# VH-VL binders against q9h9l3: the designs that were tried, part 252

Target 1, 176 residues: q9h9l3
Amino acid sequence: PRKMVAIDCEMVGTGPKGHVSSLARCSIVNYNGDVLYDEYILPPCHIVDYRTRWSGIRKQHMVNATPFKIARGQILKILTGKIVVGHAIHNDFKALQYFHPKSLTRDTSHIPPLNRKADCPENATMSLKHLTKKLLNRDIQVGKSGHSSVEDAQATMELYKLVEVEWEEHLARNPP

## First folded at step 13 (VH-VL)

Design zb20 (framework fv_nivolumab)
Fold by OpenDDE, second read of step 14:
Structure zb20 (fold): chain C 176 residues (1-176), chain A 124 residues (1-124), chain B 107 residues (1-107)
Amino acid sequence: as target 1 above (176 residues)
Amino acid sequence: QVQLVESGGGVVQPGRSLRLDCKASGFTFSDYEMHWVRQAPGKGLEWVAVIRYDGSNKYYADSVKGRFTISRDNSKNTLFLQMNSLRAEDTAVYYCAKKGYYQSSAFLRYFDYWGQGTLVTVSS
Amino acid sequence: EIVLTQSPATLSLSPGERATLSCRASQSVDDYLAWYQQKPGQAPRLLIYDASNRATGIPARFSGSGSGTDFTLTISSLEPEDFAVYYCQQYDNWPLTFGQGTKVEIK
């Protein structure tokens, strides 16, 4: 069996009108929820919108932040060969300018059994916050201080564990 | 062999506090999630609280939220339950329970070992 | 919370007879269901986990079945030491919950 990690990234707005999502923080946890990586990351382009309300990123966090190219190398080294769990993880990979193999990717926003457990429509895209509250009885992303990528990554891993066995079996029978 | 030994139970008045201890042996304590489960006299079992192996996360039953605190000292192989603002309905035998091992390594929460329990009586 | 309802409340049987205990969940818990035995003055003992897996050291006469909302614990032939209270417990969702218990008593 392959090692499993969960990832969550925070993005800021760059480019014209800040519409480009650029990686500003990345957190990676192992199967037990231990933090393997947690760094502020400096985008290559000027930040137009910190999106602080959601991202939790402030200007001060970019002081001594890890340059994107260096951070990307560090993160990819951790992810390589692993099963990577995330929520709406395509956004994280896009921000990383990296594509992990589909067969080794687990997106908790697209796992019907997980939604079923939460009494949600199987094909609906539910928020990490909602699923975490419903299934783990835990409040995340509370307040106005923005998200904690470590907290979100941990929650994502915990959610996946609820359906790990049946979902892995499903994937084994239905390879991508 | 696995052993869990609870202590700290007794008779207290409503509104008072009490701390329970659970000493673990026979297994690597720091590797396992631990739980408290209680049983009122002549009644069934009620889950109370859980703490991760490293103490990083804690969850509680609604009936004890804000009043009870679960904690652990892995260096001493000991689990704790701090009970504040005790009520009559908190009267019960309190068990510490070890999370079972699942072969798939999934985080499944059944209890393969229990302590003998310690009685807490809340009475005026 | 997920409510587990056990039936019957009391089961009166003789040694050697077959015992069938039911546990019904208010919503599906898949196979995240455990069974415990508790004797007077003792802590609960794990019998079955994951609905149908027998715990280490548990005699073969104990078996669990079911998935989703309906579960059954079967004791194929009751031994004198099997007269006790039995609880089911789900670990599919928070909070963890137990059934109210079934007492198996000697007829």
Scores: ipSAE 0.009, ipTM 0.563, lowest interface PAE 11.1, mean pLDDT 91
Fold by ESMFold2-Fast, scan of step 13:
Structure zb20 (fold): chain C 176 residues (1-176), chain A 124 residues (1-124), chain B 107 residues (1-107)
Amino acid sequence: as target 1 above (176 residues)
Amino acid sequence: QVQLVESGGGVVQPGRSLRLDCKASGFTFSDYEMHWVRQAPGKGLEWVAVIRYDGSNKYYADSVKGRFTISRDNSKNTLFLQMNSLRAEDTAVYYCAKKGYYQSSAFLRYFDYWGQGTLVTVSS
Amino acid sequence: EIVLTQSPATLSLSPGERATLSCRASQSVDDYLAWYQQKPGQAPRLLIYDASNRATGIPARFSGSGSGTDFTLTISSLEPEDFAVYYCQQYDNWPLTFGQGTKVEIK
């Protein structure tokens, strides 16, 4: 059986006017929600916009942050060969400059049965916050000091577990 | 330099069809969800449809669901809106709009770039 | 759907005066709110996103504030080019919705 992990990343703005999204934190949890990895990551480019309202990243977090190339190597060792669960996970993989096989990727923002269970339109891409409130009756991403990527990764894994049996059967019949 | 250029608008009779195109340049089109927003003459803005970055997911306003189809061709940096069974109330300027920057912990569906719009007039 | 109510419908002011525009949501939209400026015959122009972040190229006289259900766009000192229609937009939930607009006109 393949092991399963959930990932959530935080990005900061780099490049012209801070329009480029660069990795600045990554959290990975196992099937039971235990933390396997959680590090602040230093982008190779100058940070123009910390996006603190969403990222929770401040200048102080960059002082002892792991350089991008080193963090990327550590993260990829954890992800390789595993089923990786995330919410809008293509953004995380883009920030990691990483290709993960579609057959081993699970995106909780694009699972119609999960939306159906939440009484949401099947074709609407719903936020992690909304799905977690509807299905787990729990508030995440509260406050104004940014989101916790650990909390987001844990919620993402719990959401996937609600549809795991049904969705794995669907994927077996309809390989990506 | 980011540009969105709409085309395909015109005058059509009720019940007919029209296709709108939106050509994108100056950013990685295949990385962003894209939207259509319309504005009836002298009225406010109304969101119409969205398509996921890879084209695999589409969602519509209730007023157009079942009649309009959004699609994209990432190899040509082009967004489409196929409008069928047009009604007088579909008369509007149609704007192609790009979603804001991506952040995995938040869906930021504000529109940082808009096309100039293309006018669709449904009249007998 | 989330309804956004803008007030006042029309604001009549002179250049140099402060303009304060209100946008109220029927339920909390957190900080998922943007403001746009639209002039006749033109596409909307993004002013503020994420409730309070000024978009690239937007003058410092424009500022956004508020969270949850009550939001304000402030223009500290009106310039002639600021007389336009202003729309708020929420992106907390589907469908995406806009306010009905506030027209800022010259007195």
Scores: ipSAE 0.822, ipTM 0.925, lowest interface PAE 1.1, mean pLDDT 93

Design zb21 (framework fv_nivolumab)
Fold by ESMFold2-Fast, scan of step 13:
Structure zb21 (fold): chain C 176 residues (1-176), chain A 124 residues (1-124), chain B 107 residues (1-107)
Amino acid sequence: as target 1 above (176 residues)
Amino acid sequence: QVQLVESGGGVVQPGRSLRLDCKASGFTFSDYEMHWVRQAPGKGLEWVAVIRYDGSNKYYADSVKGRFTISRDNSKNTLFLQMNSLRAEDTAVYYCAKESYYQSSAFLRYFDYWGQGTLVTVSS
Amino acid sequence: EIVLTQSPATLSLSPGERATLSCRASQSVDDYLAWYQQKPGQAPRLLIYDASNRATGIPARFSGSGSGTDFTLTISSLEPEDFAVYYCQQYDNWPLTFGQGTKVEIK
């Protein structure tokens, strides 16, 4: 069927007081978890806060980083026409300044059957690390040096696979 | 500057209903999850409910589940809390609270801005 | 649900003294922990987020430390305006929970 990829981005703080979230890394993996794209990305605006605890981005990663406009073009070529899986994926699309069709978007933070399998409340937006621990018995986002967007994208794809058949049937009956 | 202004509080008898409004300004309201937090007189803070940025997901504390409904109107920058079947134990100052910035792989559900609160008194 | 226990319930100190407030979680909350200050008749004010980051406009005398289950808010030298109630809050898991508060009062 249609090709499927998973995406996870990392953001840094730009703008006043570093409160604007700007794209600084993007990882894309295929259905089997193989890396299709993984680049550090240089925001067009001055970085005020690297948010290293969560992003894993440090000043040295910006040396030779791909400029935002170039990276965006490369990323969109990979995403276009594919089913894109992510966790709270609207944040990634916002950072990319990109609109992906809702019919081709899968958000593992907003799939009630996935929460049900994890013994979590169906209406709660659960973190990727909690769902991954409960359903895959795997610890991700470990340590204090920031998260790996590759690890997050891989975990996201694996989580989606647990509900893929059920959720695709649901979406066919209830188009977004 | 960011402002959150609550309204709709008052004195109400047990079993009745009230609706609280929270008017937001100074930020892009539709980008943020919004919460209600309450505080009974002389007591601590208790989280009540959350609503996703687009209004699609709503989650509640067990103490209010089935009685309270959170909603939002992004075109009006307004958050609502419909409170039904009110009990004496619901007596509290109700605060509208805004989440901080977003990060892709981490949910940062601490509150950088709060409204000044609106008092709801449920008494017989 | 994750229970946050704050200690002491009341801390009686004089201006200029160091205040050390504890927040203990019933299970690990990683670094998903915030601290708020509340004065009578006012809304809570964010002091610290992500366990140790000072919010914008918060004086340097406020610092947060700890990770996992044990967290500390330190006020290095109390000013008169610091006598207030302090709450910790975890956001690692649902439901979001607050500690019961520590009242810092003048001796």
Scores: ipSAE 0.809, ipTM 0.920, lowest interface PAE 1.1, mean pLDDT 93

Design zb22 (framework fv_nivolumab)
Fold by ESMFold2-Fast, scan of step 13:
Structure zb22 (fold): chain C 176 residues (1-176), chain A 124 residues (1-124), chain B 107 residues (1-107)
Amino acid sequence: as target 1 above (176 residues)
Amino acid sequence: QVQLVESGGGVVQPGRSLRLDCKASGFTFSDYEMHWVRQAPGKGLEWVAVIRYDGSNKYYADSVKGRFTISRDNSKNTLFLQMNSLRAEDTAVYYCAKEAYYQSSAFLRYFDYWGQGTLVTVSS
Amino acid sequence: EIVLTQSPATLSLSPGERATLSCRASQSVDDYLAWYQQKPGQAPRLLIYDASNRATGIPARFSGSGSGTDFTLTISSLEPEDFAVYYCQQYDNWPLTFGQGTKVEIK
């Protein structure tokens, strides 16, 4: 079977009013939750808003950060040909300016059986924090210093593992 | 420059249907979850419905569930609200609302832009 | 679902005075809270997001504070254009909910 990884990115605000989301950190973990990649990434555009409350990114993290073009190449080498798990993963792919095949993409914010296990409406897009608390009895994204993309990627992989067998069977019968 | 323009409001009798449109411009419409929020005359704001960026997930307030259907056409930058089995209690100005920006580690469902609103009056 | 209670319902003040508006949540919403201003016949306007960040173009006299269940919107010195209705909104969990509003009216 294909190798499976989980990804989570952090964005900072660039462009007019800081409302363009630019990649500033990326973490990738393997099936067991071991870190394969974790780097701060320097956007090519001026950072208007660090969004530190959510991103955890501060000016000091940009010192010695990997330039976007180089980081993107490294990340894509890890993702290509693998099943990639994420939460609202389209945001991560957009920030990477990358197209990953839908057949190899797993989005834990859009898996009805996962919501069903959490006793949530199947069509509601639930946050990673709430699903992790309900299904794994674990608090993530704690405090006001920003989120850990490593912690988020690890939680995302563990959530997917709860429905992996039934969801892979569903996808085999109903290819995206 | 971001702009949201609603249309389709009007006077309608109880039990009938009405469709609202919201035309978006000035941002990449297909990147954002979109919402409908309503406000009854002289009352406060009530969240109505949300639709995922690609149209796949749709979620509704309990007061409208089973009667209203949210949809979108990303090729036309347009958001829709199909309102069926209308009741007097649905009388309100209906606003189209955009989420501010995407952030991978958090869902930030506050609204940086709103349409001007379109009035729906359900009366005999 | 999460109920937001705003107080007072109506605040009667004169230009130049300080306005302090309260929003209380029935359970913790962390910092997932926004404030909006609405004038008659107009759509709501975003003032504050993530509990304390001013939206682009919002004057410095507006400030937000608080976390968890207790939030405050402060207008340090009221200008004539500030007499409006103010709403808080939580986005920590579904369904999204708004407070009932505080009307700031001229004395």
Scores: ipSAE 0.808, ipTM 0.922, lowest interface PAE 1.2, mean pLDDT 93

Design zb23 (framework fv_nivolumab)
Fold by ESMFold2-Fast, scan of step 13:
Structure zb23 (fold): chain C 176 residues (1-176), chain A 124 residues (1-124), chain B 107 residues (1-107)
Amino acid sequence: as target 1 above (176 residues)
Amino acid sequence: QVQLVESGGGVVQPGRSLRLDCKASGFTFSDYEMHWVRQAPGKGLEWVAVIRYDGSNKYYADSVKGRFTISRDNSKNTLFLQMNSLRAEDTAVYYCAKEPYYQSSAFLRYFDYWGQGTLVTVSS
Amino acid sequence: EIVLTQSPATLSLSPGERATLSCRASQSVDDYLAWYQQKPGQAPRLLIYDASNRATGIPARFSGSGSGTDFTLTISSLEPEDFAVYYCQQYDNWPLTFGQGTKVEIK
């Protein structure tokens, strides 16, 4: 009944030595994997490290990027009141400087039944790449030029759908 | 600026317990996953345990599972390792270690800062 | 678990020489590999992360290369302070594992 979306963000390094993670791209997909939002986002601080190996972000992407304050407003409008699925999603919320209710948050890096289906230890935080390969027989994050946040958000939604019925029932019995 | 200081090491008999503390400063402790890594005298490095930033998820090396418990107190910027049923092979310098930063599309479980270590000797 | 094998176990060289250290993984770790330097009585120091990126403050003579299963740490011209033990570490999968170490000693 509630609308469900999946999110994946990319971060770049700002601040001293590039150790601060600042939002630089966000992708949001709906339940069927259709893209609702996908924008490069300009951090308010100077970018020290593009972290291109993982983020896929290069200087060229910043030229017409949406300023952080504007992008944040657009993103929060999409997320508010919905069930939001992500992988290690607390990092995405931190980069957005946003609190999403735990009752409406689903973290595929922290769902024990999902790890169990993948024959992985239930208490270990497994990467999206490994879970997607094990459970969907699909290779994501291929190559060395950075990851696609659209691809990651789509894979995250599909992973959640594998345990959705079981996990929603668990949450109904054990509210967070 | 970033500092990790371990304490609690010492000489203990087999079968006894010992608790290690790691005091963190110079960074927002509650934002980072923290690890324990050990090194037996004259030997290499062995990963021991990890704890999630909020304390909710804990994972251990098979060699210590069921005997060691990792925990944290974010209000005190302190990481703990409770070591029970100690064995001679647990003799090692124990380091607490910090992950660098968070990247949404990758887990970066390498260690940009280490404490100086605390020696635990399990001897009869 | 992923086993990392470092070779050689000991590398005896003189200052000014090039050091080449190998780390081989039992299965692919993509670029999720780090290198550390450890001197006697000290904690390990991060040198290289994500296979090839130098950590802040690490001299340019240190470089990392490779991907998948075969990785190399190169020190282009050894300085006296570089004689130490070097460890590789993978963080692609659990448990996190280290190589057994390569000791770079003065000849």
Scores: ipSAE 0.804, ipTM 0.924, lowest interface PAE 1.2, mean pLDDT 93

Design zb24 (framework fv_nivolumab)
Fold by ESMFold2-Fast, scan of step 13:
Structure zb24 (fold): chain C 176 residues (1-176), chain A 124 residues (1-124), chain B 107 residues (1-107)
Amino acid sequence: as target 1 above (176 residues)
Amino acid sequence: QVQLVESGGGVVQPGRSLRLDCKASGFTFSDYEMHWVRQAPGKGLEWVAVIRYDGSNKYYADSVKGRFTISRDNSKNTLFLQMNSLRAEDTAVYYCAKEDYYQSSAFLRYFDYWGQGTLVTVSS
Amino acid sequence: EIVLTQSPATLSLSPGERATLSCRASQSVDDYLAWYQQKPGQAPRLLIYDASNRATGIPARFSGSGSGTDFTLTISSLEPEDFAVYYCQQYDNWPLTFGQGTKVEIK
């Protein structure tokens, strides 16, 4: 069986008026929720907006951050050939400037059985916060100091495990 | 510059159908979730429908569910709203609206850009 | 669904005066709240997002505050172009909902 990891990235705003999302932190956990990777990452472009309310990134985190090119290499070595779980994961892959095969990608924001278990509309894209509260009875992303990408990656893996058997069977029958 | 241009509005009888188009330019259309929002004459704003960046997830307000279908063609940078079984209560200016961005598993579904709107009048 | 109630319905003020607009949510929306300005015949324009962040190009006289259920939009000193209708919007949960609007009109 293929190894499975969960990822969550934090982005900061770069480019014109801070509208470009650039990678500034990445956390990767294994199937059991143990941290495999968690680093602050220095974007190659000037940071216009730290987006601290959501990202938790502050200027001090950039002082010893790993340069983007180096961090990207490390991250891709962990992800390559594995099943990668995330929430709205296409945004994380875009920030990494990386294409991961759809057959090895699991997006907990786009798994109808998961929404059904949460008593949410199957076709609505639900937030990680709401799914985690409904299915795991846990509050994540609490407070005003930004989100923890480790906490988000761990919650994402736990959510996927609730539908893993059903969803893997579905994907084997209906390859993406 | 970012631009959203709606078309397809007009006068239509109750029970009939109409399709609205929204042509996008100035941003990578295929990266963003897109919405339709409407406003009845002299009234406030009402959210209508959303479509995922790749067209796979679609969700609707209860008032239009089963009658309206949102769709998109990323190769043509175009968003659509197919409106069936139109009612007098559907009379409104229809706006297409763009989400700003996604941040750390948080969906920030506020609208940084709106089209000019297209008027749909449902009357006999 | 989450209901947003705006007050007052109408503010009649003169240029140079301070405008304070309220938006109350029927349940907590955390900081998932935006404010829009709309002029007659025009599409809404984003002013504030995430409760307190000014959108690109929005003058410093506009500020947003609040969290949870009670939110305020403040215009510190009204300019002639600020007389418009203002809407709040929550994006914490589906369906997305807007307040009924507050009209800021010239006295």
Scores: ipSAE 0.798, ipTM 0.916, lowest interface PAE 1.2, mean pLDDT 93

Design zb25 (framework fv_nivolumab)
Fold by ESMFold2-Fast, scan of step 13:
Structure zb25 (fold): chain C 176 residues (1-176), chain A 124 residues (1-124), chain B 107 residues (1-107)
Amino acid sequence: as target 1 above (176 residues)
Amino acid sequence: QVQLVESGGGVVQPGRSLRLDCKASGFTFSDYEMHWVRQAPGKGLEWVAVIRYDGSNKYYADSVKGRFTISRDNSKNTLFLQMNSLRAEDTAVYYCAKETYYQSSAFLRYFDYWGQGTLVTVSS
Amino acid sequence: EIVLTQSPATLSLSPGERATLSCRASQSVDDYLAWYQQKPGQAPRLLIYDASNRATGIPARFSGSGSGTDFTLTISSLEPEDFAVYYCQQYDNWPLTFGQGTKVEIK
């Protein structure tokens, strides 16, 4: 049925104390894990904190980065009408200043059957790193130079595929 | 500018109930996960409970599961902790604590702001 | 559950001396570690987050280091206001846990 993609974004700190999370990279992959989009994105506000340990973003990545408004348009064209999978995906949508329909959104940080398969408490919001290790026996987000949003998007899609049949059936019976 | 103000503490007998409130100001309350952390007199810090920004998901420390209920009212910028079946070992100063900014690639569950705390004493 | 062990339990030092506080995790917490300062009758105050980043308004004499299981908080030259209890906290996995605390006292 419906086309499905997975998304992962990276944020940098802007605004007072660097506490505003602004989009600085976005990766989107298709159902098979092929990259559909992967761009560094230039925030419209001054970057106070690159948050490089987590984001992997450095000043060099901003030199030829796509301006936020242009990147947002490109990203939304890919997401519109598709089932979008992400991990704590509300944060990605917040950074994009975008509303995606609940009925077409899949959040791997909030799927009880996925936690159950990982032998984790159903009500705990587990990190992508921990779920990927437990269920796919794979280490992601390795090293100290920041995370790869491509790697995270690919892992997120693979995790969703483990519960896809069960969860889509649940959503058909219990529409959000 | 950011403030968290707890209230509702007091002296109660074992087996009774008490509700703690935490009034938030100076930030967009509905954007952040909120936690309760407690500290027994003369002891260290113990994490108690967390609630998702929209109130849809709640998680608790094993020591309080089934007895405590965390909730929030985003329209009033208020976090709650309903404490039932209180025990002597629940005696502590209870702090509400705010998570920092969001980062998609990492969950940053450290606390950039804390309330002043409210003392709960459970004694016969 | 990840257990955090702080050492020593008490550091007795004079103003101007260097303080080094240890925090060891029972398993790797990567860089998901914070340090807090607590003075008598007050709430904890965030000092360090992500193992080594100094929180806004925290003096440069405070620094954090380490990764994985071994972490250190260093106060390069103690000021009178630095005599307090210090706690480490991990946020790599549930439940969130704190160390037992290290008391830095005058003597």
Scores: ipSAE 0.831, ipTM 0.929, lowest interface PAE 1.0, mean pLDDT 93
Fold by OpenDDE, second read of step 14:
Structure zb25 (fold): chain C 176 residues (1-176), chain A 124 residues (1-124), chain B 107 residues (1-107)
Amino acid sequence: as target 1 above (176 residues)
Amino acid sequence: QVQLVESGGGVVQPGRSLRLDCKASGFTFSDYEMHWVRQAPGKGLEWVAVIRYDGSNKYYADSVKGRFTISRDNSKNTLFLQMNSLRAEDTAVYYCAKETYYQSSAFLRYFDYWGQGTLVTVSS
Amino acid sequence: EIVLTQSPATLSLSPGERATLSCRASQSVDDYLAWYQQKPGQAPRLLIYDASNRATGIPARFSGSGSGTDFTLTISSLEPEDFAVYYCQQYDNWPLTFGQGTKVEIK
């Protein structure tokens, strides 16, 4: 059986006006929520905007951060061959400059049965925070000090597990 | 710099159809969810529709659901709004709007860039 | 849907005066609230996001505050170019909704 992991990344702003999203932290958990990876990552370009309100990243976190190229190698080694679960995960993959096979990707921001279960519009993308609150009765991303990518990855995995059987059957009938 | 340019507006009779285009430049169009927002003359702003970055998901305001279709061609950096069964109350300036950057699994559904708008007038 | 109610409908002030605009939500939107400025014949311009953060290029005289259901946009000292219509917008839940707007006009 194919193993499953959940990933969540935090990005900072680089490039002109900080509009380029660069990977600054990555967390990966297994099916049980155990942390497999959690590292601060140093972007190759100068950070213009730490986006701390969302990312939780501060300048001090970059002092001993893992260089991007090294971190990318470590992360890809973990993801290879796995079913990877994430929320709006295409952004994480973009920041990683990596594209996981679509057939092995699960995006909890785009699973109609999950939205239905949460009494949300099936064709609307919902935030991880809202889904987590509605379906898990848990508060994540509280405050303005930034998110925990570990917490977010764990929440993402727990959400997917709620619809795993149904969704995997759907995908088997409708392969991407 | 980021630019959004709407076109396709005009005067149409009720029940007719019209398609709006929005040409995007100055950013990676395919990375962002795009929206339509409209404003009736002398009135406030009304959100109309959103489309996912790859076009795989669409969501509409109840006022236009079943009549309007949002779509995009990422190869042409263009957003579309197909408006069918037009009504007088659809008369408005239609703006295409860009979401800000995605961050930390939180959808930031506010708009950092807007087009100049295109006027649609539905009148008999 | 979440209804945003702005007040006052019209605010008549002179340059140099302080402007205080209110936006009330029918239910909590946490800090998922933005403010826009719109001048005649122009598209809206983002002023504030996350209730209290100034967008890039926005002068320091603009400030936002509040959370939950009550929000305020403050212009500490009105400049001639600040006379416009201001809208609040929530992005906590679908559908996205705007307030009806507050017109800041010259006295």
Scores: ipSAE 0.433, ipTM 0.825, lowest interface PAE 1.4, mean pLDDT 93

